# Designs tried in a protein design chat: VHH binders against NADH dehydrogenase (ubiquinone) complex I, assembly factor 6 (Ndufaf6). Part 4

Target 1, 289 residues: NADH dehydrogenase (ubiquinone) complex I, assembly factor 6 (Ndufaf6), of Mus musculus (Mouse) (a2ail4)
Amino acid sequence: SVAAASGPGIPGSHLYCLELLRKRDYESYLCSLLFPAECQRSASALRAFNVELAQVKDSVSEKTIGLMRMQFWKKAVEDMYCDNPPHQPVAIELWKAVKKHNLTKRWLMRIIDEREKNLDDKAYRSMQELENYAENTQGSLLYLTLEVLGVKDLHADHAASHIGKAQGIVTCLRATPYHSSRRQVFLPMDVCVQHGVSQEDFLRRNQDKNVRDVVYDIASQAHLHLKHARSFHRSVPAEAFPAFLQTVSLEDYLKKIQRVDFDIFHPSLQQKNMLLPLSLYIQSWRKRY

## First folded at step 21 (VHH)

Design M1 (from L1 with L102F)
Fold by ESMFold2, fold request of step 23:
Structure M1 (fold): chain B 289 residues (1-289), chain A 119 residues (1-119)
Amino acid sequence: as target 1 above (289 residues)
Amino acid sequence: QLQLVESGGGLVQPGGSLRLSCAASGFTFDYYYMAWVRQPHGKGLEYIATIESRGGSTSYSDSVKGRFTISRDNAKNTLYLQMNSLKPEDTAMYYCARLDWFSEELDVKGQGTQVTVSS
């Protein structure tokens, strides 16, 4: 191929990653622009990798095809650490980030392994199962992001763990209207049982108090994780804060769902925050997350 | 239409007790953190006690810790403040307040109920 014959890497691979983020993960695209200039390319590569993995479940009709795509990424990561990345734009940019920052292979593999386990259409059995999934995916992604920023700090890792859990919970909530329209519900079954709520209640878009109580309990765990991560922000080096810019979007969603009385199907929850670029810029100056 | 209506204030001797109530309406009470704040005459608001939405965690200012107890009954949409060992310094207008989930600043405040501690 022309890319394989033309020097190291793939021409335009960085632009490919940026366009992928602009199209599929606009919030991460905006956050990456606020990283230190020397880190922006590597941060974009990590988020593009996350998008590639997230697309697998949505893009395949059968679990077996999804497993093959996950096996591709496992091999891609193995080959990156042998300086032989595959001919794929995101893999090339990820390989460059791995070499530049000595990224920990274990975190990349944890993300792939956990996403592979989650290729089915079953609801989480418990809140703990959802939080473990979030830790292994979003938490690991944040640990890698801290490595890009050159941060080796226990408190930064603890903040990343909690923010990752909050992100995973919010992602599950945000996706519920989409999944319900496809007759799928992934919300933790133990919380539903506690309130006498069935999956059918969400499929019918029932907004009785007990259904909203399920949403409240799940959202409040995301809120508590975010609050806990923020409780020790003075112990977290400021160099870590770009990794935590996503907390702006987390807080925005949690505020909105409270305003609509935890009606997870309320139309306002699907509206884009057109002030997000400004909010992120302001946050980048606050010396907090 | 959001309303917070306080009651239970009055005149009490030093060392006495009062129980304040706040009836909430117009919002889903048990999804919000709540607080009692007070305003001594001619002074600013003082946050004195807060309670999480399901009643699991409470906090108190140092000036009332150990003497006041905040509680809530979500089935009745009611917030309470049990005030014991009252001091003349506790004389103030007491307000029931709903808190913003993230800033924990006053979002909505009631009309208030006067508490006067005097011999």
Scores: ipSAE 0.589, ipTM 0.820, lowest interface PAE 1.6, mean pLDDT 90
Fold by ESMFold2, fold request of step 23:
Structure M1 (fold): chain B 289 residues (1-289), chain A 119 residues (1-119)
Amino acid sequence: as target 1 above (289 residues)
Amino acid sequence: QLQLVESGGGLVQPGGSLRLSCAASGFTFDYYYMAWVRQPHGKGLEYIATIESRGGSTSYSDSVKGRFTISRDNAKNTLYLQMNSLKPEDTAMYYCARLDWFSEELDVKGQGTQVTVSS
């Protein structure tokens, strides 16, 4: 049929999002299972959207192609709010979440815009620039997640901002060995300069004290954001806590990198945490994040 | 291998001063938050002062705020506690401690140095 190009039967768009998470963001997949049942599908859609955007930088051979993919997503978001989403499984699920929860368009667009600005091979100029990127990407994603949970609360938003910054910093650290193997280093240049460290030190996998000092300074900022977010947890409504389950993984990584004396290339940092599902389940019963 | 060795304790008159030192070895000192804790005879541990890894942020219990100053010299792997305006209730065993990053509870504790405020 001219009006429809479909097969005899296929898995739904929700199943596509779940499988994408199981393969490419297993930690978010596990967290989504602990959301209230009525929120799980929408939470998965948000995380699948994040995965789609995150893949652009590493999956394209040229910046111009990356820009075209970001333009697709900008158009997709605009069209979702006109009830005309593109026929892409993640876009369809995101559109359903937008309609169900009245998600704020500005947060979706902020994520795309920030990812677009970050398509080049340049390191962040400063720690502040990395934190701004983290706020605009991971923070915005958490604001949307709070909207899915029905939480409108200033303390929850403040916690989301700090946890988003911590997540962005940890993601940058965690990805460094992979990017270094591709001759790319994104760690904040101002911190590197402060310790007399160059990009070549990371490309050569240098383990000297000054290189580990750079890693420490960056990891310490993620730790401080987590500590701050947790300092007022009693003021945050419990309904928000599912959005913050990722703090379990953030803390796990920060503990691990401290145990290896901030050697960002240490093999133990690549090991899968087989106890993570249990840790997340236990955390879901606590009155804390 | 991990060791924290306190020194500088002793007998002091009320109103006097002492400076405690703690020599750290067996770990990279400047990657860890450090604290001074004290234990009065027959009582539990009291966390009295903490300092972050680079020395920029400190915190104090209300019982010592304004009188005690925690500091560190990362080049010498040494933690300090300057104790001024000492009172009899400050009499305790004082321990240098390395803190767990997230719980801020003791990770490693020294053997302690006794401070006695009396006359």
Scores: ipSAE 0.572, ipTM 0.793, lowest interface PAE 1.5, mean pLDDT 90
Fold by ESMFold2, last read:
Structure M1 (fold): chain B 289 residues (1-289), chain A 119 residues (1-119)
Amino acid sequence: as target 1 above (289 residues)
Amino acid sequence: QLQLVESGGGLVQPGGSLRLSCAASGFTFDYYYMAWVRQPHGKGLEYIATIESRGGSTSYSDSVKGRFTISRDNAKNTLYLQMNSLKPEDTAMYYCARLDWFSEELDVKGQGTQVTVSS
């Protein structure tokens, strides 16, 4: 038995990425276990990168510090394409994935740029603005994941775009109770105005019909994106399906929020689905997503 | 308690019209896709028309396209089926159904109302 050569960088950087996912994005951790063995490490690196960026807005007290952290990641990505990654565990694993799979730099930069624009405390002006943000972040992440899987296919990219939009919408919904506890609401303002709902309604955890109508309208767009992506699954190569395992948890959330009558603050929405590992395992054997 | 109560069935002559109604209670009607399904005597259920939660999209089976119209009034929690140009083969028990959001299979079904098309 000979210890595998660790690449340049930081010992245990892969384990760092896995622990980060286990603690902060458990659903992605589970999905990564179902990727082809040769892709699992790279898939974990992409998701860990996403977690690092997602945490910036919530973890900093001032926007200037957030901007500095985004500039760090922009420089890190520039430098990893010059084979000079910074000594940061996620950056090292991302660099290894970039080299192994020839990942497209533009997608990594697009994610960072969009997250940088989103460091303020303003709600999305419209449903379209939320969907654009979702495509540029979650969609780009899925395009990179398809590159890890070796998939170059227009139908796979089309599915990734819609699944990315659905993911971004669900993430916005799922995060609303957390943001509301910090007196922030990001739900699209055009939908709120349409139903006569203000940000104060969410801050006070109002469960009136018009508030639930806002949640319904937003959730139904995520549902429609999922439905559309699934409508052509037979045209998508099976090699892409691991990238779309996250649709299991998207559907789970959308079912749960409907069952609680679109009460976005209902405590059951924060409970972990203990059957998720089984559902993902079963899904991994199906020829669909 | 969840209830779907159909009404408006009866005996009509071929070529005639009927309007079925379904009163929904015990859930927020506006958040669910709804359908009409029918069961001819001795046969299985046939999904004949579906409608999205806000009424923006409908679908119909080939057997009823152009003759039947599904609609909903969310203010009254009521689903409708306008049936025109009725044929003897439309004779069936008609059920109002609430659909599961993802599978679009029935989740809740009413007791039904009989439609009989005969001379």
Scores: ipSAE 0.581, ipTM 0.824, lowest interface PAE 1.7, mean pLDDT 90
Fold by ESMFold2, last read:
Structure M1 (fold): chain B 289 residues (1-289), chain A 119 residues (1-119)
Amino acid sequence: as target 1 above (289 residues)
Amino acid sequence: QLQLVESGGGLVQPGGSLRLSCAASGFTFDYYYMAWVRQPHGKGLEYIATIESRGGSTSYSDSVKGRFTISRDNAKNTLYLQMNSLKPEDTAMYYCARLDWFSEELDVKGQGTQVTVSS
């Protein structure tokens, strides 16, 4: 989204990013407060960029308008690396982060390219397609976040890949009730076919065993990615752990969906975790993720 | 009501075999990982075998690896432990347990079945 500025400098661009996160991605807002002070502004810029891209699909009535917004961001990223960012508050903060941390352009472009491919209303053909999308979006965001933290480590990158996949799967699950109310279902078709489940079963909010089996299979992949990332946590430098604070929310959702017998439409899944700030604070003191 | 009922224990000579069963009820069995744990007299619980919800992945403690086999039949809501080449140190109360994905404690366990390995 483009915003007009009335004069030299954009003194409110950081505050704009924080307010965007507070309203649209509260979990990332809380996590950013626990980053090292010198990294917080850059971390919030990355997450605000993610919010801007995530909103395109749901905020436009036609794919062509969505493609134009993706074209804006592609050009914005190109121009940032020529020190000529557009006068948009998120782009300005992202440019500052790029300059401060020498962020890798390829990761930013990969996020935009992948979200552009995902502008239609087609479900993922397979679990693998969902995981690839998750790694190219959420994984790439985590690679950039590690760059903000100054972490160059193969094990940290490996953990980021798996946590990114887990995040993308959980996001797809959490968004399903919202999308179904708009007559859209994105859950992987190959998993649905395996259990004799159609898109219409989710539109009607059917909770027969075979429908819950689809949800179980998808959620269990997110659990396996998180478990795998945690299996080598001792090899990951502690400086990376702020990037992985989101695992608290991932675990919380996965616990809840198991407790409701994988009923993806259960009302308890929509309720805010009022203990999340405390849980994140406690996690920030642990030597693990 | 949620229940786990173990059976199949008894007295057996060293080198012998036993097959333990665990009947589960009151929950959706195939959405949970399951485990066998044991407690030798006067000692703490030891996790000995786990199996994922669909039966494809298993893990074993070093003390039983190669001798014990965990399996499940989701159609019958039943967990099994095939115990071969039994040793006196395998003498313990054996419990069937349900595992949550992130739990550090047993979610639910049964009453147990005693296995005694003695000549």
Scores: ipSAE 0.566, ipTM 0.808, lowest interface PAE 1.8, mean pLDDT 90

Design M1 (from L1 with L102F)
Fold by OpenDDE, fold request of step 23:
Formats: sequence, structure tokens, C-alpha cells
Structure M1 (fold): chain B 289 residues (1-289), chain A 119 residues (1-119)
Amino acid sequence: as target 1 above (289 residues)
Amino acid sequence: QLQLVESGGGLVQPGGSLRLSCAASGFTFDYYYMAWVRQPHGKGLEYIATIESRGGSTSYSDSVKGRFTISRDNAKNTLYLQMNSLKPEDTAMYYCARLDWFSEELDVKGQGTQVTVSS
């Protein structure tokens, strides 16, 4: 009877994570509900962790504050692996997940490190840089998610990598109107330059063809990654599929943006898909991603 | 309104050539994969050629491979099908088709142009 060392539990920490997801990452929230029951809590913890980190950039007016927050999480992760997590709801739940599934510390740290680097508020220099960021953040998260699911498979890893990249790209696209409103542009500069588009064009919410072409090219990369990920479907263990359900939301966004001729500022792109829960469920039921 | 208008069909002798054109309107042409599909009389729809939005990749059915060439001019919003070495078996209604981005299935097709290969 290995006495489950009752670490300092925060009552309601799990609910906190769920609520955080529901409010800040609704898609992830929905996906988390479709995990196996024994994995849901851990999956939610990981996603909540990601949300906490992702919000740092948006919530911080000064880079120094952001850095402090990142340091908190770095230390938190270190302490988790010493069975001494900080008294923070997400950290506690993450700690539980780490213990339950023997999560790889490297992936957690990679997410933090990459997001810390991303605090410099600079546009991506290239599509590759965006993809690298996505790999190191969303990809890492998916690797951890696979660990939660008990999946150790090369094809699953490849799928995860592609899905992570797609997620990062779509996230970047989806956030573009918000960033523009804050006079920030993070879209890959190489793609912009290729089409003769400046950052100012995005700040002005230009809808010219060349701007749309930039969006199309970027979106197309996400599409390509999804296609590649899905090409592994037959080789990926079914146990991994819940980790990849986010592809439904990615596809949804990409379809939406295509419908509006890749006007990234179109208001419809900010609307929630009310059918997303159903779509996710169906995909889950079909054992597809 | 989204429109695909095929042209260039007609009667041709075996071994002859035709070039089909499809004028696209009502959507941003270069954001979509396009295809040519054909339907012989009394038969089902057959995908014969596909092309990516930027024209970088093409695919052909085995039945037309080596004989047909799909191309596009995005500046003119036009899809083309060069058909060489035509055979009686190529007799069909030919349709220009816009493809769904994810399923790569036919989303919209035109009214078609009849190609008849006969001696």
C-alpha cells in the first residue's frame, strides 16, 4: 500500500483547471472531456498548465513581469519533481499528473522555455520559426498528453508533431485580430515579404488580395500539417486519438477562414462553433482525428 | 454567384486532341484545388485530374495519365484540360470542379462540356 503521499491538496483544484479551460480554452476543455475517465484529470491539468503559460504574454505589460511568471513555473516544475509543488491549483493538478503518469520533465520545461523566449514580442522571422515555436509548445504538450494516455509510439509522435505545428499556426492566425488591435503582428515575416505585405497592413486590417494571400499561405501550412498527421491514422494506436481531437477545431477554423476568402479579420472567425461539441463527439466516436 | 463554365468540348476523332477550359467566377480561384471530372453516359462520375491551388501538384487517374494535362491560370481564373490521344472511351460529359479543402471531394462543378470521340 504505497501511502499516496497526500501532498498539499487544494480542494477544488481540478475544478479550477476545468473552469480555466472552459473560459480560456474552450476547445481544449471540450477535448479534455473526451479523454478516458482515468486520464481526464491529468489531461486537463496539462492543458491548464499550457493556458497559464500562454496567458503570460497577453497579460503582461512588462517583459519583466512575464519573466517572473515564467520563473515561477520553472521552479514549480522543478519542485513538482521533488514532490513539493507550489500551492497553486494548476501546479497541484499538474503534479498529480506527473506522479500518476511519470510525465517527462523535459517537455514541461521545454514549453516554459519556449514561451519565455517568445515574450520578446517580435514577429516570427519565418514560417519555420513559427513551426518551431509550435513544436516546442503545442508539440511538447501533445507528447505529454500521449504519456498521459500511456502511448509510446513513433507514429503517434509524428502525428503529434504535425498537429502541434498546425495548432500553433492556427493559434497564431486566430489571435491576429487581437494582436492587431494591440498594434502587434506576429505572423511570419518571410511570408509577408513574399507577398509585399507589411505589418502595417495587418494593423490597418487591410483586406487586399496580397494580405489574404499571406493568410492563405500560412493557413495552408496548417492544412498540410493536418493532412500529414492524418496520414498516420492507420499506424497510430487508437489510444492516442483523444490527444488529437483538437484537429477538429483546427479544421473548423481553417474551413471558416476559407469561406471568408482568408479575411483573417472577418468577424465570423471569432464566433464559437456551437456544433463543435457534437463534431468532437462524432470524431471521437469514429475513432478519428 | 459561384460559377464554373466549361468550354472546348466537341466531336473529335480517335487520336485527336481537345483543350477544355473552365472559367471560374464568384470565388477566389487560386485558393481552391480544382479538378476535372467526367461522366460517361450511363456511368458514374470519375475524377480524372486534380491540381493544387498554386499549380504545384497535379494528379491523374490511370485512365488519362500520360494523355491528359491539367493546368490553371490563376490570373485568368481559368482551369484547363489538355486532352491528347483521345479514345472513344473518353467520350463523356466533362466537368470543371472545385474541391473541398479537406476532403478533396467535389464541392461545386459546372454545367459541363460534352466530349465525343468517334470515328
Scores: ipSAE 0.878, ipTM 0.944, lowest interface PAE 0.5, mean pLDDT 94
Fold by OpenDDE, last read:
Structure M1 (fold): chain B 289 residues (1-289), chain A 119 residues (1-119)
Amino acid sequence: as target 1 above (289 residues)
Amino acid sequence: QLQLVESGGGLVQPGGSLRLSCAASGFTFDYYYMAWVRQPHGKGLEYIATIESRGGSTSYSDSVKGRFTISRDNAKNTLYLQMNSLKPEDTAMYYCARLDWFSEELDVKGQGTQVTVSS
């Protein structure tokens, strides 16, 4: 009976992670509830970690502060693997997950490194750059999630990669109105150039056909990634499916944006899908993603 | 209002050719995959050809492969089906169809145009 050394736990650290997800990443929150009971806490910790990192870019006015926060998390991860996590709720929960599932350190570090690089207020140069960002952040997160689920499978990894890319693309699209309000545009420049669209068009919330075409092309890439991910469905172990439930929300957004003719600024795109919990549950029950 | 209007059907001799057209309105045509489907009398609906939104990829059923060609003119909001080497078994009501983006199943179809191949 190896007495699990109750490391200095922060009371309520798990609840903190859940609340953070509920407020900042509601979709991830819902998905986390559908994980196996023994994996829920670890999955939530990983996602909370991701949220903490993602918020750095949006919350900091100065790049220096952002860099400091990233350094904190780098050190936290290093210390975590030395069984000395910082006294921070998400870090503590992540440490527990790392210990329980023997999570691969390189994936955690990759997420931090990639987000650190992305602290610059520059648009993606290309669709490929966006996909690479997505792979290194969302993809890495999914790899870790698969580890939490105890899945080691090549097809699952391929699916995870595609889903991660789709997630990154959709996240970029969804955030476009918000960024626009802050006079920022991060959409791939190569796609914009192809359609003769400038960043200013997005800042002005232009609804012209060429702007919509840019959105369509970008959204189409996400669609393709989802299609590829789903093509592996028969080869992916069922144990991996909870990790991929986020595809439901991605599909939902892509359908919504199509219905509004890819007007990325349409108000309906910012509305929560009240049926999402049910849809996720049904998909989970059907053992599909 | 969303509309799909097929035209170009008629009576043709075996071995003949026919070109069907579908005029689309009420939606952004170039954002949707399109298809031709047909229904012979007393039989079920058959998907015979599909085309992507930008016209890059096409697919055909085995029954029409090599004989039929699906194409689109997005500037004119028009879908086409070139039918060559027609056979009596090609006799059916032909429908233009908009496809769902994810399921790739029929979302909306037109009223159809009758194609009859007879000697």
Scores: ipSAE 0.879, ipTM 0.945, lowest interface PAE 0.5, mean pLDDT 94
Fold by OpenDDE, fold request of step 23:
Structure M1 (fold): chain B 289 residues (1-289), chain A 119 residues (1-119)
Amino acid sequence: as target 1 above (289 residues)
Amino acid sequence: QLQLVESGGGLVQPGGSLRLSCAASGFTFDYYYMAWVRQPHGKGLEYIATIESRGGSTSYSDSVKGRFTISRDNAKNTLYLQMNSLKPEDTAMYYCARLDWFSEELDVKGQGTQVTVSS
């Protein structure tokens, strides 16, 4: 009778993850509520892990501190696969998820590694570089989410890849006003150059047609990825659909930005969609993504 | 105000050709997919041609494939439909349509231009 060593549980660690999501990633929080009951805790843990990593770039004034935080998480992931997670709420919940679902370690490590590389205050050189970043972060997260759901399917993986890329692109667009306020621009440089737009144009919140064209081209790539992901709908197992519900939020943003003629700085883009919970529920009920 | 104004319709003999034009205003034309739709008398609306915002991809219904060509001039905010080898069955009201970005369904259409193919 191998006594399952009850690793040191942190009371309230699950609630910590939920609160973290609610505050920092409300969309992910809502989506997590629509997962099967047995998968909700694990899904929340993964998303909380992603939030912790994503916050490193925004919270650190010095790159060295960011690197230290990334090293912490690298070690944490290594240790949790040795059944010795650090005494941190998200790490503990992630460890539980890893054990419950036999999550693939390489996806977790890929997320950390990619975000570590992204700590540099440099714009993406190309749309492809942004998509690669999205694949390695959001794509990896979706692969892990599919594992939580017990889905092993090639079509689901393809859909996940496209949705991950769309997510990364939309996240980049959404964050552009915030970054601009901090005198940072991360939009793909190749697209900017194509339209004769400089980083300074974004810092000045220029609304000229060429700036809008840059935004349109980038947004169009996200749209294309969503279209591709949805083209697999008939081939994707229904059990995977909860993992893809975030497409509702992505579509919502893209529709909003189109309505404001791709003015990325338009104030309405920062407003929360009060109908998002209902939209997510309806989509879930329709078994679509 | 958003406007789509079709022109170029008329009476033509079987085997003849027409070129329809649609002038768009009140929105950024090159950010939207566009389409031509037609409605024969007493029949439903039919999608006959679609074009992407930058003109890179086009699609046609089987009924017009090989005979009709959709194109656009974004600098002029104009959509075109070249119709060749016209048949009596092509007789309909033709509408220029802006499409929804995600559903690719008709969002807004113009007042239409009548095309009549008759000997």
Scores: ipSAE 0.878, ipTM 0.944, lowest interface PAE 0.5, mean pLDDT 94
Fold by ESMFold2, fold request of step 23:
Structure M1 (fold): chain B 289 residues (1-289), chain A 119 residues (1-119)
Amino acid sequence: as target 1 above (289 residues)
Amino acid sequence: QLQLVESGGGLVQPGGSLRLSCAASGFTFDYYYMAWVRQPHGKGLEYIATIESRGGSTSYSDSVKGRFTISRDNAKNTLYLQMNSLKPEDTAMYYCARLDWFSEELDVKGQGTQVTVSS
């Protein structure tokens, strides 16, 4: 009669989410292992959902297929709040997290809507547009993560907003060599114009000073957001700190790109940080983020 | 080779002024936050002023606020410290320093220039 509304779920759906993270977002996989035990499954579901959305743009050959996948997720979220999630492993785990923690629907929808708007091959028009995108995607994920942790705190929300913006900027920088090899450049056009830099400069992998200045200006905004979030860390409840473990990776990337003089194509930026598991473990014992 | 070379120190009367300079080479100067630190004889290092990469923000220790001004000229790869209303307690070796982006602790320090304030 009402099989979908009260079905037992999908066997191994949690393992599916963990394997998806381990394969596609190793940093989030490691961070999830350091959450409180009662929150780990829900945290993994949120990050797996993010991976599913993030992969749409690069995994489909046509924008119309990408739009159909975004419509699937909008419908899935609507149906989760009616206790009728689709039979898809990430959707099932997300539904369980929604039910367990009373997750705010608006944040989930904001992520999907923003990802949908970003399916084209156009660069961000401005630094502000990139930051707005980051706030609506990465910021919303962090607000949901704070809900999983049971944290209701204005300082935690403020930190999440800045860390989300920093994450979005770093993700844009990290992805630039990959996108350039596919003749795509998404770096904010206003910053490029300020330094007399064109998209072709990145496609040719030019590392003249003016190109590195573009990378510096963009990276410095991520640095400032992270610095600002940290300036009031003593006002943020410690229960929020697991949500902010990703700052270890943000700082690692920003240190590395400075050490290579903001050469965004330098090979060392692609190297796996073998010390990341240790760094995250050590960070999990500190009273800071 | 990475170098920070300070100059402009010397002997000055109380109430006087000095302008310190630091010539930077061997790295891209305008990608780094910079600082002046000082070491009074027999004492530890004191951070006295910092400046962001493009000069947009500065900070000062309480001991020098209102009297010292940090500035930079990125076209000349030069850091400056204008010291006014000098006091005997300002007597120290003054160092130009490049800061680590996140810890804001020094990662490179120059040889220093001596400032002596006495009658």
Scores: ipSAE 0.562, ipTM 0.813, lowest interface PAE 1.8, mean pLDDT 90

